# VH-VL binders against q8ixk2r445to577, part 185

Target 1, 133 residues: q8ixk2r445to577
Amino acid sequence: FFGMLQNKGLTDYCFDYNPPDENQIVGHQVILYLCHGMGQNQFFEYTSQKEIRYNTHQPEGCIAVEAGMDTLIMHLCEETAPENQKFILQEDGSLFHEQSKKCVQAARKESSDSFVPLLRDCTNSDHQKWFFK
Below, E stands for the ipSAE of ESMFold2; O stands for the ipSAE of OpenDDE; V2 stands for 0.75 times the mean of E and O plus 0.25 times the DockQ between their complexes.

## First folded at step 10 (VH-VL)

Design kc49 (framework fv_axatilimab; at its last look DockQ between E and O 0.79; V2 from the best seeds 0.00; counts 0 for: pae E 5.8 > 2)
Fold by ESMFold2-Fast, scan of step 10:
Structure kc49 (fold): chain C 133 residues (1-133), chain A 120 residues (1-120), chain B 107 residues (1-107)
Amino acid sequence: as target 1 above (133 residues)
Amino acid sequence: EVTLKESGPALVKPTQTLTLTCTFSGFSLSTFGMGVGWIRQPPGKALEWLAHIYWDDEKYYNPSLKNRLTISKDTSKNQVVLTMTNMDPVDTATYYCAHKLYPGRAFDIWGQGTMVTVSS
Amino acid sequence: DIQMTQSPSSLSASVGDRVTITCLASQGIRYHLAWYQQKPGKAPKLLIYGASKLQSGVPSRFSGSGSGTDYTLTISSLQPEDFATYYCQQHYSTPWTFGGGTKVEIK
């Protein structure tokens, strides 16, 4: 799968990543924003190693969740995907983070006028269902 | 169909507190993602955002007016209330309330506006 | 605060003209830009949000484009009902700020 990763529960919101500059391509939080397809900052690849890759810049970034955290951040991809970078896109659309045993959910960013993907206990909510467009 | 209507006094004296009520229909402020904001426009001038409240009771205020503004909601009555203290003639403007679907979006449906004149 | 500068402050045009209005943000706003139309004595009407997304019910002659700090509203073939004041707004970061407006007048 390659494309814009959209949430089923939010009207027209997609995974979005825009690095602050070319010298700091990784380390920032992934957000959710209106699906627009401009600038390629919303295009992601779901790989056979269960990675969500960001291919717009080099070196390629991979979405990860650090131990004890619930936010999705951009890290460097590895030749063999580490466990914190593995997400299982299930047939029902849920995105399961195997290391934490939690699901990716669209949620309000605390104290901010924005949405972000966060790890939450798995439910059957449409806010936890994702698909590529 | 989403509709909003502002109500409040047309004339306010300097130093008084202004209270404006936005009554709406076609959505609920208990629904995920829904929000209502207040914007004003002095005669012949540009728009200025004042305050915003979301379904989860998160509130935002324009920092230039921060000590004067309070926004609250009554979900059961479909109302959002704005209070602004210490009114001054410079606050004379048309006051609008407007609907916003989701954080990160724009104001999609506006009330008709209510003119507030501040003078002695 | 993010400052929004609109150009021009006013313009004169004829029915059928292509009209272009620009909006400059003091910092990058990452496609978080809206355009509103306001007629005398009326509330603003949302035309475009997210820089390029057309609001439901708005005619296709209106379009938005841009990136970073520079954004444009285009009216491809001006109609009589389009004579109005247009405002841009950044909806990226609070306080949300509006441009000074562009008045489109009959030539």
Scores: ipSAE 0.711, ipTM 0.905, lowest interface PAE 1.3, mean pLDDT 92
Fold by OpenDDE, look of step 11:
Structure kc49 (fold): chain C 133 residues (1-133), chain A 120 residues (1-120), chain B 107 residues (1-107)
Amino acid sequence: as target 1 above (133 residues)
Amino acid sequence: EVTLKESGPALVKPTQTLTLTCTFSGFSLSTFGMGVGWIRQPPGKALEWLAHIYWDDEKYYNPSLKNRLTISKDTSKNQVVLTMTNMDPVDTATYYCAHKLYPGRAFDIWGQGTMVTVSS
Amino acid sequence: DIQMTQSPSSLSASVGDRVTITCLASQGIRYHLAWYQQKPGKAPKLLIYGASKLQSGVPSRFSGSGSGTDYTLTISSLQPEDFATYYCQQHYSTPWTFGGGTKVEIK
């Protein structure tokens, strides 16, 4: 699966990554923006290794969850996907993070006029449903 | 259907405080993502955003108005209230309240606006 | 703050004409640009949001395009009801700011 990763509950919002330096893409938080599909910053790929890859530049970035955090951070992809980079996009649209046993949910970014994907306890909320567009 | 309606005084004296109320229907400020903002427009001039309040009570203000603004909500009444202190004739304008679906979105539905004149 | 420079301030056109209005942001707003239509004595009406997303109920003759700092509203074939003032607005970051407006008048 590839393309824009769109939230079901939060209408017209997609995964978005905008690193300050296109040549240094790791270490920043993945956010949600209006789906526009006009740039690579909204293009993601779900791989057979259960990675969510950001393929804008080499080396490729993969979404990871750091220890003790609930945010999605861009790391470098590895030959073998580390445990903190493994996600399961389930048939019902839920995006499950294997290591934390939590689901990715569209949520407000604190003290900002924006949304971000955060790890939360898994529910049947449409805000935890995702699909590629 | 979402609707909004502004209410308040049509005339305010200089230095007085303006209190406007936005009464809305078709949505609730208890619903995730919902927001209501205030925008004004002096006669024959462009639009100026004033303040905004979201479902989670997060508030934003236009810095240019030097902390003259206070926005609040009463979810049970479907109302948002804007107060603006130390009114001046330059604040004469049509004041609108408007609905915003989510943070990061535009104002998709507007009230009809209420004209406020500041004069001695 | 992000300044929005809208051009032209006014234009004259005829029914059937193609009309283009430009909005320039002082910094990149990543497609968070809205267009409103306002008629005399009425509230603004949202036409486009997210630079190119047509608001529900808005005729398809309206379209938005652009990226970075430069955005345009296009009316492919101007209709009699389209004579109005149009405003752009960035909804990228607070304070949200509007352009100066473009009055589309009948030639």
Scores: ipSAE 0.718, ipTM 0.908, lowest interface PAE 0.8, mean pLDDT 95
Fold by ESMFold2, look of step 11:
Structure kc49 (fold): chain C 133 residues (1-133), chain A 120 residues (1-120), chain B 107 residues (1-107)
Amino acid sequence: as target 1 above (133 residues)
Amino acid sequence: EVTLKESGPALVKPTQTLTLTCTFSGFSLSTFGMGVGWIRQPPGKALEWLAHIYWDDEKYYNPSLKNRLTISKDTSKNQVVLTMTNMDPVDTATYYCAHKLYPGRAFDIWGQGTMVTVSS
Amino acid sequence: DIQMTQSPSSLSASVGDRVTITCLASQGIRYHLAWYQQKPGKAPKLLIYGASKLQSGVPSRFSGSGSGTDYTLTISSLQPEDFATYYCQQHYSTPWTFGGGTKVEIK
């Protein structure tokens, strides 16, 4: 899959990555932003290794969740995908993080008009449903 | 169908406090993302945003008017209330309430507005 | 505060004309720009949000474009019901601010 990763419940919002320094793409949080398809901040690839790759830069970034955390953070992709970078996009649209056994949910960033993807206990909420466009 | 309607006095004297009520239907402010804002427009002039309240009771105010504005909601009555203190003739305007589907979205449905005149 | 500079302040046009209205933000608003239409004595009506996303029920002759600080509303073939005042608005950060308006008048 390649394209904009959109939320079903939070309509017109997409995964977005906009690191403050293009030369340091690692270590920043993935956000949700109004889908626009302009520039390269909203294009991701879902790979056969179950990675969600930010592949508009070299070296490529892969979304990860660090142990004990609920935030989606950019790491470097590796030849063999680490367990904390493996996500299953299920048939019902849920985005399941294998290591934590949790699902990605659209959540409001505290005291703002901004949203972020976070790990939460899996539910049938449309805020936990995702699709590529 | 989402609808909003403003109610309140048509005439207010300088220094008095204006209280406006927005009564709405077709959505609930207990629903994730939903918000109601207030916007005013002096006759023949541009629109000015005043205040906003979201489903989670988060509130935002125009800084130029923050010391004069209070916004609140009564979810059981489907109402949002705006209070504006120390009214002045320059505050004469049509006051609108409007719906916002999610934070970060635009005002997609507006009430018809209510004209408030502040006598000098 | 993000200032919105809208131009022109007014224009005269005939039915069938292509009309273009511009809106400049004082800083980047990342496509969070809305266009509203307002007729005398009526509330504003949302036409476009997110710079280019057409609101449900709005005719396809309306379109929006732009990025960064520069945004444009286009009416491809002006109709009699399109004579109105048009406002842009950034919906990126509070205070949410509006442009000064563009009155589209019949020639």
Scores: ipSAE 0.139, ipTM 0.752, lowest interface PAE 5.8, mean pLDDT 90
ESMFold2 (binder alone), look of step 11: mean pLDDT 93; pTM 0.953

Design kc5 (framework fv_axatilimab)
Fold by ESMFold2-Fast, scan of step 10:
Structure kc5 (fold): chain C 133 residues (1-133), chain A 120 residues (1-120), chain B 107 residues (1-107)
Amino acid sequence: as target 1 above (133 residues)
Amino acid sequence: EVTLKESGPALVKPTQTLTLTCTFSGFSLSTFGMGVGWIRQPPGKALEWLAHIYWDDEKYYNPSLKNRLTISKDTSKNQVVLTMTNMDPVDTATYYCAHKLYPGRAFDIWGQGTMVTVSS
Amino acid sequence: DIQMTQSPSSLSASVGDRVTITCLASQGIRYYLAWYQQKPGKAPKLLIYSASKLQSGVPSRFSGSGSGTDYTLTISSLQPEDFATYYCQQHYSTPWTFGGGTKVEIK
């Protein structure tokens, strides 16, 4: 699967990665922005290793969640995906983060007029349902 | 359908506090993503955003006026209240409340506006 | 704060004319741009959101385009009811800011 990763519950919001420095892809939070349909900063690939890759830059970025955190951060991809970079896209559209046993949910970014994907307890909410366009 | 209506005093004296109420129907501020903001327009001038409140009680203020503004909601009454302290003649304007779906979206439904004149 | 520069400040046009209004943001706003129409004595009406999406009920002669810092509102064939003041607004980052307005007047 590849394309723009869109939320079922949030009308027209997609995974978006727009770091302030394009020469340093690592360490910044993944956000949700209005889907523009042009790929670029909203283009992701779901791999057989259960990674969500950002292949637009070199080196390739992989979404990860640091221990004890709930935010999705861009890290460098590794030859064998570490557990913190594995997301299981389930039949119902949920993205299950195996290491934490939590699901990715569209949520409000604190102190910002924006949405972000965060880890939350798994529910049957459409805000936890994702699909590629 | 979504409707909003502003209410408050038509005349305010300099140094007084202005309180405006926005009463709405067709949505609830307990619903995920919903928000209501306040925008003003002095006679013959451009629009200026003042403050905004969302369903989760997150509040935003225009930095140029932040020390003067308070926004609050009463979800059970379908009301949003704006308070602005230390009114000055330059604050004379039509004040609007408007609905906004989701952070990052535009103001899609506006109230009719209420004119507030500040003079002695 | 993001500054929105709208041009022209006013224009004169005739019914049937193609009218274009431009909005320039002081930084990239990633398609978070809305256009409003305001007639004298009335509240603004949303025409376009997310740079190019028509609000329901808005005639197809209105269209929006642009990316990054540069955005345009086009009225393909001006009608008598379109004589009004138009405002752009960035809804990308607080404080949300409006352009100075473009008054479309009868020629």
Scores: ipSAE 0.424, ipTM 0.812, lowest interface PAE 2.7, mean pLDDT 90

Design kc50 (framework fv_axatilimab)
Fold by ESMFold2-Fast, scan of step 10:
Structure kc50 (fold): chain C 133 residues (1-133), chain A 120 residues (1-120), chain B 107 residues (1-107)
Amino acid sequence: as target 1 above (133 residues)
Amino acid sequence: EVTLKESGPALVKPTQTLTLTCTFSGFSLSTFGMGVGWIRQPPGKALEWLAHIYWDDEKYYNPSLKNRLTISKDTSKNQVVLTMTNMDPVDTATYYCARKLYPGRAFDIWGQGTMVTVSS
Amino acid sequence: DIQMTQSPSSLSASVGDRVTITCLASQGIRYYLAWYQQKPGKAPKLLIYGASKLQSGVPSRFSGSGSGTDYTLTISSLQPEDFATYYCQQHYSTPWTFGGGTKVEIK
């Protein structure tokens, strides 16, 4: 699967990665932005290793959640996906983060006029359902 | 239909406090993502955003107005209230309230506006 | 704060003309740009959001394009009801800022 990763509950919002410093591709938070249809910073690949890859640049980035955190951060991809980079895309559209046992949910970013994907306890909410387009 | 309507005084004296109420129908500020903001336009000039409030009570203010603004909502009455202190003749403008469907969206539906004149 | 510069400040055009209005942001706004139409004595009407997404009920002769700092509103065939003032707005980050406006007048 590849394309723009969209939220079922927040119609027209896509996973988005465009850090301020393009010389440092990793280390920044993944956000949700209005889907623009231009690919680029909204183009992701879901791999057979359960990774969500951002591969427009070298080295390739993989979305991860660090222990004790709830934010999705861009890390370097590894030869074998580490546990913190594994997301199970389930039949109902849920993105389950194996290491934390939590689901990715569209949520408000505190004190910001923006949405972000965050780890939350798994529910059957449409805000936790995702699909590629 | 979604409608918004501004109400408040048409004439305000310098140094007084202005209170404007936006009453709306066709949507609720209890709905996830929903917000209402205030924008003003002095005669013959450009639009200027003032303040915004969301369903979760997050508030945003234009920093150029030096802490003169307070925005609040009464979700059960479908109202958003803007208070602006220490009014000056340069604050003479048409004041609009407008809806924003989600954080990151534009203002999609606007009230008709209410003219506020500040003079002695 | 993000500054929005519109050009031209005014233009004269005839019915049937292709009209182009530009908006320049002082920094990248990631397609978070809206266009509004305002007729004398009326509230602004949203035409386009997210740089290129047409608001429901707006005629297809209106289109938006651009990326980064540079954005354009195009009216492909100007109609009599299109003579108005047009404003761009970045809806990317607070404070949300508007351009100075472009008045489209009869030639």
Scores: ipSAE 0.565, ipTM 0.868, lowest interface PAE 2.1, mean pLDDT 91

Design kc6 (framework fv_axatilimab)
Fold by ESMFold2-Fast, scan of step 10:
Structure kc6 (fold): chain C 133 residues (1-133), chain A 120 residues (1-120), chain B 107 residues (1-107)
Amino acid sequence: as target 1 above (133 residues)
Amino acid sequence: EVTLKESGPALVKPTQTLTLTCTFSGFSLSTFGMGVGWIRQPPGKALEWLAHIYWDDEKYYNPSLKNRLTISKDTSKNQVVLTMTNMDPVDTATYYCAHKLYPGRAFDIWGQGTMVTVSS
Amino acid sequence: DIQMTQSPSSLSASVGDRVTITCLASQGIRYYLAWYQQKPGKAPKLLIYGTSKLQSGVPSRFSGSGSGTDYTLTISSLQPEDFATYYCQQHYSTPWTFGGGTKVEIK
């Protein structure tokens, strides 16, 4: 699967990565922004290693969640995906984070007029359902 | 159907505090994603956003007016209240409240506006 | 703050004309641009948000385009009811800012 990763419940919002410095692609939070349909910073790939890859720039980035955190951040991809970079895209559209045993949910970014994907206890909410467009 | 209606005084004297109430129907500010903002327009001039409040009680203020503005909601009454201190003749404008679904969206449904004149 | 500059400030056009209004942001707003129509004595009406997404009930003759800092509203085949002032707004980051408006006067 590849394309713009969109939320089922939060209509018209897509995974988006826009770091302050395009030459430093790691360390910043993945966000949710209004889907613009142009690819670019909203283009992601789901791989056979269960990674969500950001292929817009070189080197490629892989979404990860560090232990004890709930935010999705961009890391450098590794030859063998570490557990914190593995997301199980299930048939119903849920993204299950392997290491934490939690699901990716569309949520409010604290103190910001924006949404972000965060790890939350798994529910059957449409805000936890994702699909590639 | 979403509807909003502004209410408040038509005349305010310089240095007084303005209090405006937005009463709405067709949605609840306890519902995920719902928000209400205030926008004003001086006669013959452009629109200026003032303040916004969301379902989760997050509040946003225009920095040019931040020390003068307070926005609050009463979810049980379906009301949003804006207060603006130290009114000046340049604050004469039509004041609108408007609905916005979700952070990152635009103002989709507006009240009819209430004219506030500031003069001695 | 993001400054929004609209051009032209006013224009006159005949029914059936194609009208173009432009909006320039002082920094990139990543497609978070809305267009509003306001008739004299009335509240603004949302036409378009997210650069090109038409609000429900808005006629298809209205369309939006743009990227980065440069955005355009186009009205094809202008109708008498399109007499109004049009405002752009960036809805990317607070404070949300509006352009100065473009008054469309039907000849």
Scores: ipSAE 0.534, ipTM 0.856, lowest interface PAE 2.0, mean pLDDT 91

Design kc7 (framework fv_axatilimab)
Fold by ESMFold2-Fast, scan of step 10:
Structure kc7 (fold): chain C 133 residues (1-133), chain A 120 residues (1-120), chain B 107 residues (1-107)
Amino acid sequence: as target 1 above (133 residues)
Amino acid sequence: EVTLKESGPALVKPTQTLTLTCTFSGFSLSTFGMGVGWIRQPPGKALEWLAHIYWDDEKYYNPSLKNRLTISKDTSKNQVVLTMTNMDPVDTATYYCAHKLYPGRAFDIWGQGTMVTVSS
Amino acid sequence: DIQMTQSPSSLSASVGDRVTITCLASQGIRYYLAWYQQKPGKAPKLLIYGAYKLQSGVPSRFSGSGSGTDYTLTISSLQPEDFATYYCQQHYSTPWTFGGGTKVEIK
């Protein structure tokens, strides 16, 4: 699977990665923005190692969640995917983070007029359902 | 069908506090993502955003007017209220309330507007 | 605050003309640009949000384009009901700011 990773519950919102400094692609939070269909910051690949890769820049980035945190952060991809970078995209659209046993949910970013993907307890909410387009 | 309707006084004296109520139907401010904002337009001039409130009670204010503005909601009454203190003739404008579906969206449905004149 | 500069302030056109209105933001707004149409005595009507997404019910002759700081509204074939004032708005960051407006008048 590859393309725009969209939320079923939030009409027209996609995973987006647009770091302030294009020379440093790691360390920043993944956000949700209006789907624009132009690739670049919204183009992701789901791999056989259960990674969500950001391939529009080199070196390639991989979405990760640090222990005890709920935010999705861009890390450098590794030869063998570490546990914190593994997400299972289930048939119902849930995106399950194996290490934490939680699901990715569209949520409000504190102090901001924006949405972000966050780890939350798994539910059947459409805000936790994702698909590639 | 989403509809909004502004109500309040048509005439306000300088230094008084303006209170405007937005009454809406076709949605609830209990619904995830939804919000209501206030925008004004002086006669013959451009639009100016004033304040916004979301379903989760998060509030935003135009910093140029922040010390004069308060926005609140009554979800059970389907109302959003804006208060603006220390009114001045320069605040004469048509005041609109408008619906926003989610954070990051534009104002998609607007009320008809209510004209407020500030004069002695 | 993000400043929105809209041009031209007014233009005259005939039915069937292609009309373009531009909006310049003082900083990058990542496609978070809306266009509104306002007729005399009426509330603004949303035409486009997210720079290029047509609001439901809006005719396809309206289109938006642009990126970064520079955005354009195009009306491909002007109709009699399109004579109005048009406003751009960045909906990226508070305070949300509007352009000065462009009045489209009959020639």
Scores: ipSAE 0.521, ipTM 0.858, lowest interface PAE 2.2, mean pLDDT 91

Design kc8 (framework fv_axatilimab)
Fold by ESMFold2-Fast, scan of step 10:
Structure kc8 (fold): chain C 133 residues (1-133), chain A 120 residues (1-120), chain B 107 residues (1-107)
Amino acid sequence: as target 1 above (133 residues)
Amino acid sequence: EVTLKESGPALVKPTQTLTLTCTFSGFSLSTFGMGVGWIRQPPGKALEWLAHIYWDDEKYYNPSLKNRLTISKDTSKNQVVLTMTNMDPVDTATYYCAHKLYPGRAFDIWGQGTMVTVSS
Amino acid sequence: DIQMTQSPSSLSASVGDRVTITCLASQGIRYYLAWYQQKPGKAPKLLIYGAFKLQSGVPSRFSGSGSGTDYTLTISSLQPEDFATYYCQQHYSTPWTFGGGTKVEIK
């Protein structure tokens, strides 16, 4: 799968990666923003290694969650995907983070006027359902 | 149908505190994502955002005016209240409240506005 | 704070004309750009948000384009009801800031 990764519960919101500094594209948080259809910062690839890959710019980035954290951040992709970069896109649309045993949920970023994907306990909420478009 | 209406005094003396109330219908500020903001426009001038409050009670203020502004909501009454201290003649403007669906969106439905004149 | 510079400050046009209004941000705002229409004595009306997305009920002759710091509102065929003042707004980061406005008046 590839394309814009949209949330079922938040109408017209997509995974979005827009680092503040073009020279340092790693280490920043993935956000959710209105799906603009232009690709680029909203274009992701779901790989056979269960990575969510951002390859619009070099070096290629892979979404990861650090141990004990709930935020999705951009890391460098590796030849063999580490466990913290593996997400299982399930048939019901849930996005299961294997290492933490939690699901990706669309949520408010605390003290910020933005939505972000966060790890939360798995539920059947539409805010935890994702699809490529 | 979403509607908002501003109310408050039409005349305020310098140094007084302004209190404006936004009363709305067609949505609840207990609903996920919903928010209400305040924007003002001096006669013949540009629009200026003042403050915003969301369903989860998160509040945002324009840093240029933050020390003068307080925003609050009464979810059961469908009201949002803005207070602005130490009014000055340069604060003369039409004050609007407006609805916002979700963080990151624009102001989609506006009240009619209420004109506030500050003079001695 | 992000500064929004809108141009021109005013323009004269005839019904049927193609009208273009531009908005320049002091830093990249990644498509977080809205356009509003305001008629004298009335509240602003949202036309476009997220740079490209037409608000429900707004005629298709209105369109938005742009990227980075440069954004444009286009009215493809000006109608009598379109004579108004137009404002851009970045909704990227607080404080949310507006352009100075463009008055579209009858030629």
Scores: ipSAE 0.520, ipTM 0.855, lowest interface PAE 2.2, mean pLDDT 91

Design kc9 (framework fv_axatilimab)
Fold by ESMFold2-Fast, scan of step 10:
Order: C-alpha cells, then structure tokens, then sequence
Structure kc9 (fold): chain C 133 residues (1-133), chain A 120 residues (1-120), chain B 107 residues (1-107)
C-alpha cells in the first residue's frame, strides 16, 4: 500500500509530515492535516515489514514510537525494522503497534489546536480506522 | 443547520464587566471536535479573535487580553459565555460567536453579532 | 503572534473582472489559512479554509492558493454580490490572527 493515509472518523484528514526545518527531516512528530494530494509530505508507504515509510527523502524515514511515549515520531529506517517501527494494519483499518499493544488514534494534541496520531487503548472507534487513498 | 446568536448589553460603562452569551443550535458541545469562539470587530477595523472553547473543555485565550477574559460552556443549555473585565472605550466593537468543526479548522458558521458600546 | 499583512487594502473592479487578493504571514503557516467575506452590517462568511478548500455552498469562482507565508484569494469573474470586504485568517497557531481586510468596491 502507498498513498495518503487517511482517517475514517476525521473526514479528510491525513498523516502529514511537515517538519519546521526542511533540512532535518528526521526527529519530528507526525501530525494530521487536511488531505491535499499535493507534495510528498502526505505520501507514505506501508511495507511488508509492517513499517510506515516516508520514502520521498534520503535517507528514508520510518514512523516510530519511543518507549513510554504515545506520539508517532519520524526516525531513520533500518535494514531490519525494529519493533518500535512496526504497525499491523488490520482488515478493519486499525493500526496496531505491537510493541506497546496499542492502536493509533486520531486525537487532539494537548494544549494545541491540532490533531495528531497517538497510541491509545484499542477500541472499535472510527478515529482508530485508517486507509490509503 | 448550525445557528448561533449572541446576547448581552448594548451599553457598558468604563471599568464594568461585560458578559456575553452565545446560544446555539444544530450541534452539541458534547460532540467530538466541536468548538465555539468569540471574535470582535471595532467599527471600521479588522477582526480580532478573543477566546475559544472546545467539546473537551479545553480553552484558549488571546494573550493580549487573557487576564481580562473567561470563557465557559453549559453543554446542557447549548450556551457559551464570555466575560471580559475592566471595559474601556477602546473595547467598543461588534462581538461575534462562531462555530468551529475540529481543531485546526476555521470558523465556519457565525452569529449575527452584537454591538457593545463602552461609554459613560 | 503571527502577523497577517493583506494587500491591497482596497480595489475598484467591474462585474466580470478577475480579482486577486494577497495575504502574507510573518512566519510559515503550513496551509492553515482561511478567507472570509463580509458585507456591510453582516457577520463574516467563511469562503475557504486550509488555503484551498472551498466551504460548502460557496461558488466555484472563489479559489485559494499559496504555501509557506504567501497566500492568494482569486475571484475569477466578479459578480454584483461579491462587492464586499475580504479578510484572511491564519488558523495555524493561537492567537489566531486576521489580515487588515481588502475592500472590493464597484468601479
């Protein structure tokens, strides 16, 4: 799968990676923003190794969740995907982060007027359902 | 259909506290993503955002006015209330309340506005 | 605070004209820009949000474009009901700030 990774519950919101420093692509939080179909900042690939890759930049970025955290951060991809970079895309659209046993949910960023994908206990909420467009 | 209507005094004396109520229909502030904000416009001038409240009771205030502003909601009455202390003639403006769907969106439906004049 | 500079402050146009209004942010706002139309004595009406997304019910002659700090509202063929004041707003970061407005007057 590749394309814009869209949330079922938040109509027209997509995974978006647009770090403030264009020269440092890795290390920033993934956000959710209005799907625009323009540019690479909303283009992701879901791989056979269960990675969500941002592969339009060199070196390639892979979404990860650091131990004890709930935020999705862009890290460098590795030759063999580490456990913190593995997300299982279920048939129902849920994104299950196996290392933490949690699901990716569209949520408000604390103290910010924005949405971000965060790890939350798994539910049958449409805010935890994702698909490629 | 979303509608909002502002209510409050038309005349306020300097140093008094202004209380404005926004009564709305067509949505609930218990619904995920819903929010209501307040924006004012002095005669012949640009729009100025004042405060905002969301379904989860998260509140935002314009820093230049934060010490004077309080925003609250009564979800059961479909109302949002703004209070502004220590009114001054420069606060004379039309005050609007407006709906916002989701954090990060713009104000999509506005009330008609209520004119507040501050003078002795 | 993010400062929004809108230009021109006013313009005169005729029905059928193409009208362009620009908005400059003091820092990058990542497409979080809205355009509003305000007629005398009325509340503002949302035209566009997210820099390019047309609000439901708004005529297709209105369009938005831009990126980073520079954004534009275009009215492709001005109609009599379009004579109004237009405001841009960044909805990226609080405090949300508005431009000074552009008055579109009949020529």
Amino acid sequence: as target 1 above (133 residues)
Amino acid sequence: EVTLKESGPALVKPTQTLTLTCTFSGFSLSTFGMGVGWIRQPPGKALEWLAHIYWDDEKYYNPSLKNRLTISKDTSKNQVVLTMTNMDPVDTATYYCAHKLYPGRAFDIWGQGTMVTVSS
Amino acid sequence: DIQMTQSPSSLSASVGDRVTITCLASQGIRYYLAWYQQKPGKAPKLLIYGAWKLQSGVPSRFSGSGSGTDYTLTISSLQPEDFATYYCQQHYSTPWTFGGGTKVEIK
Scores: ipSAE 0.490, ipTM 0.852, lowest interface PAE 2.5, mean pLDDT 90

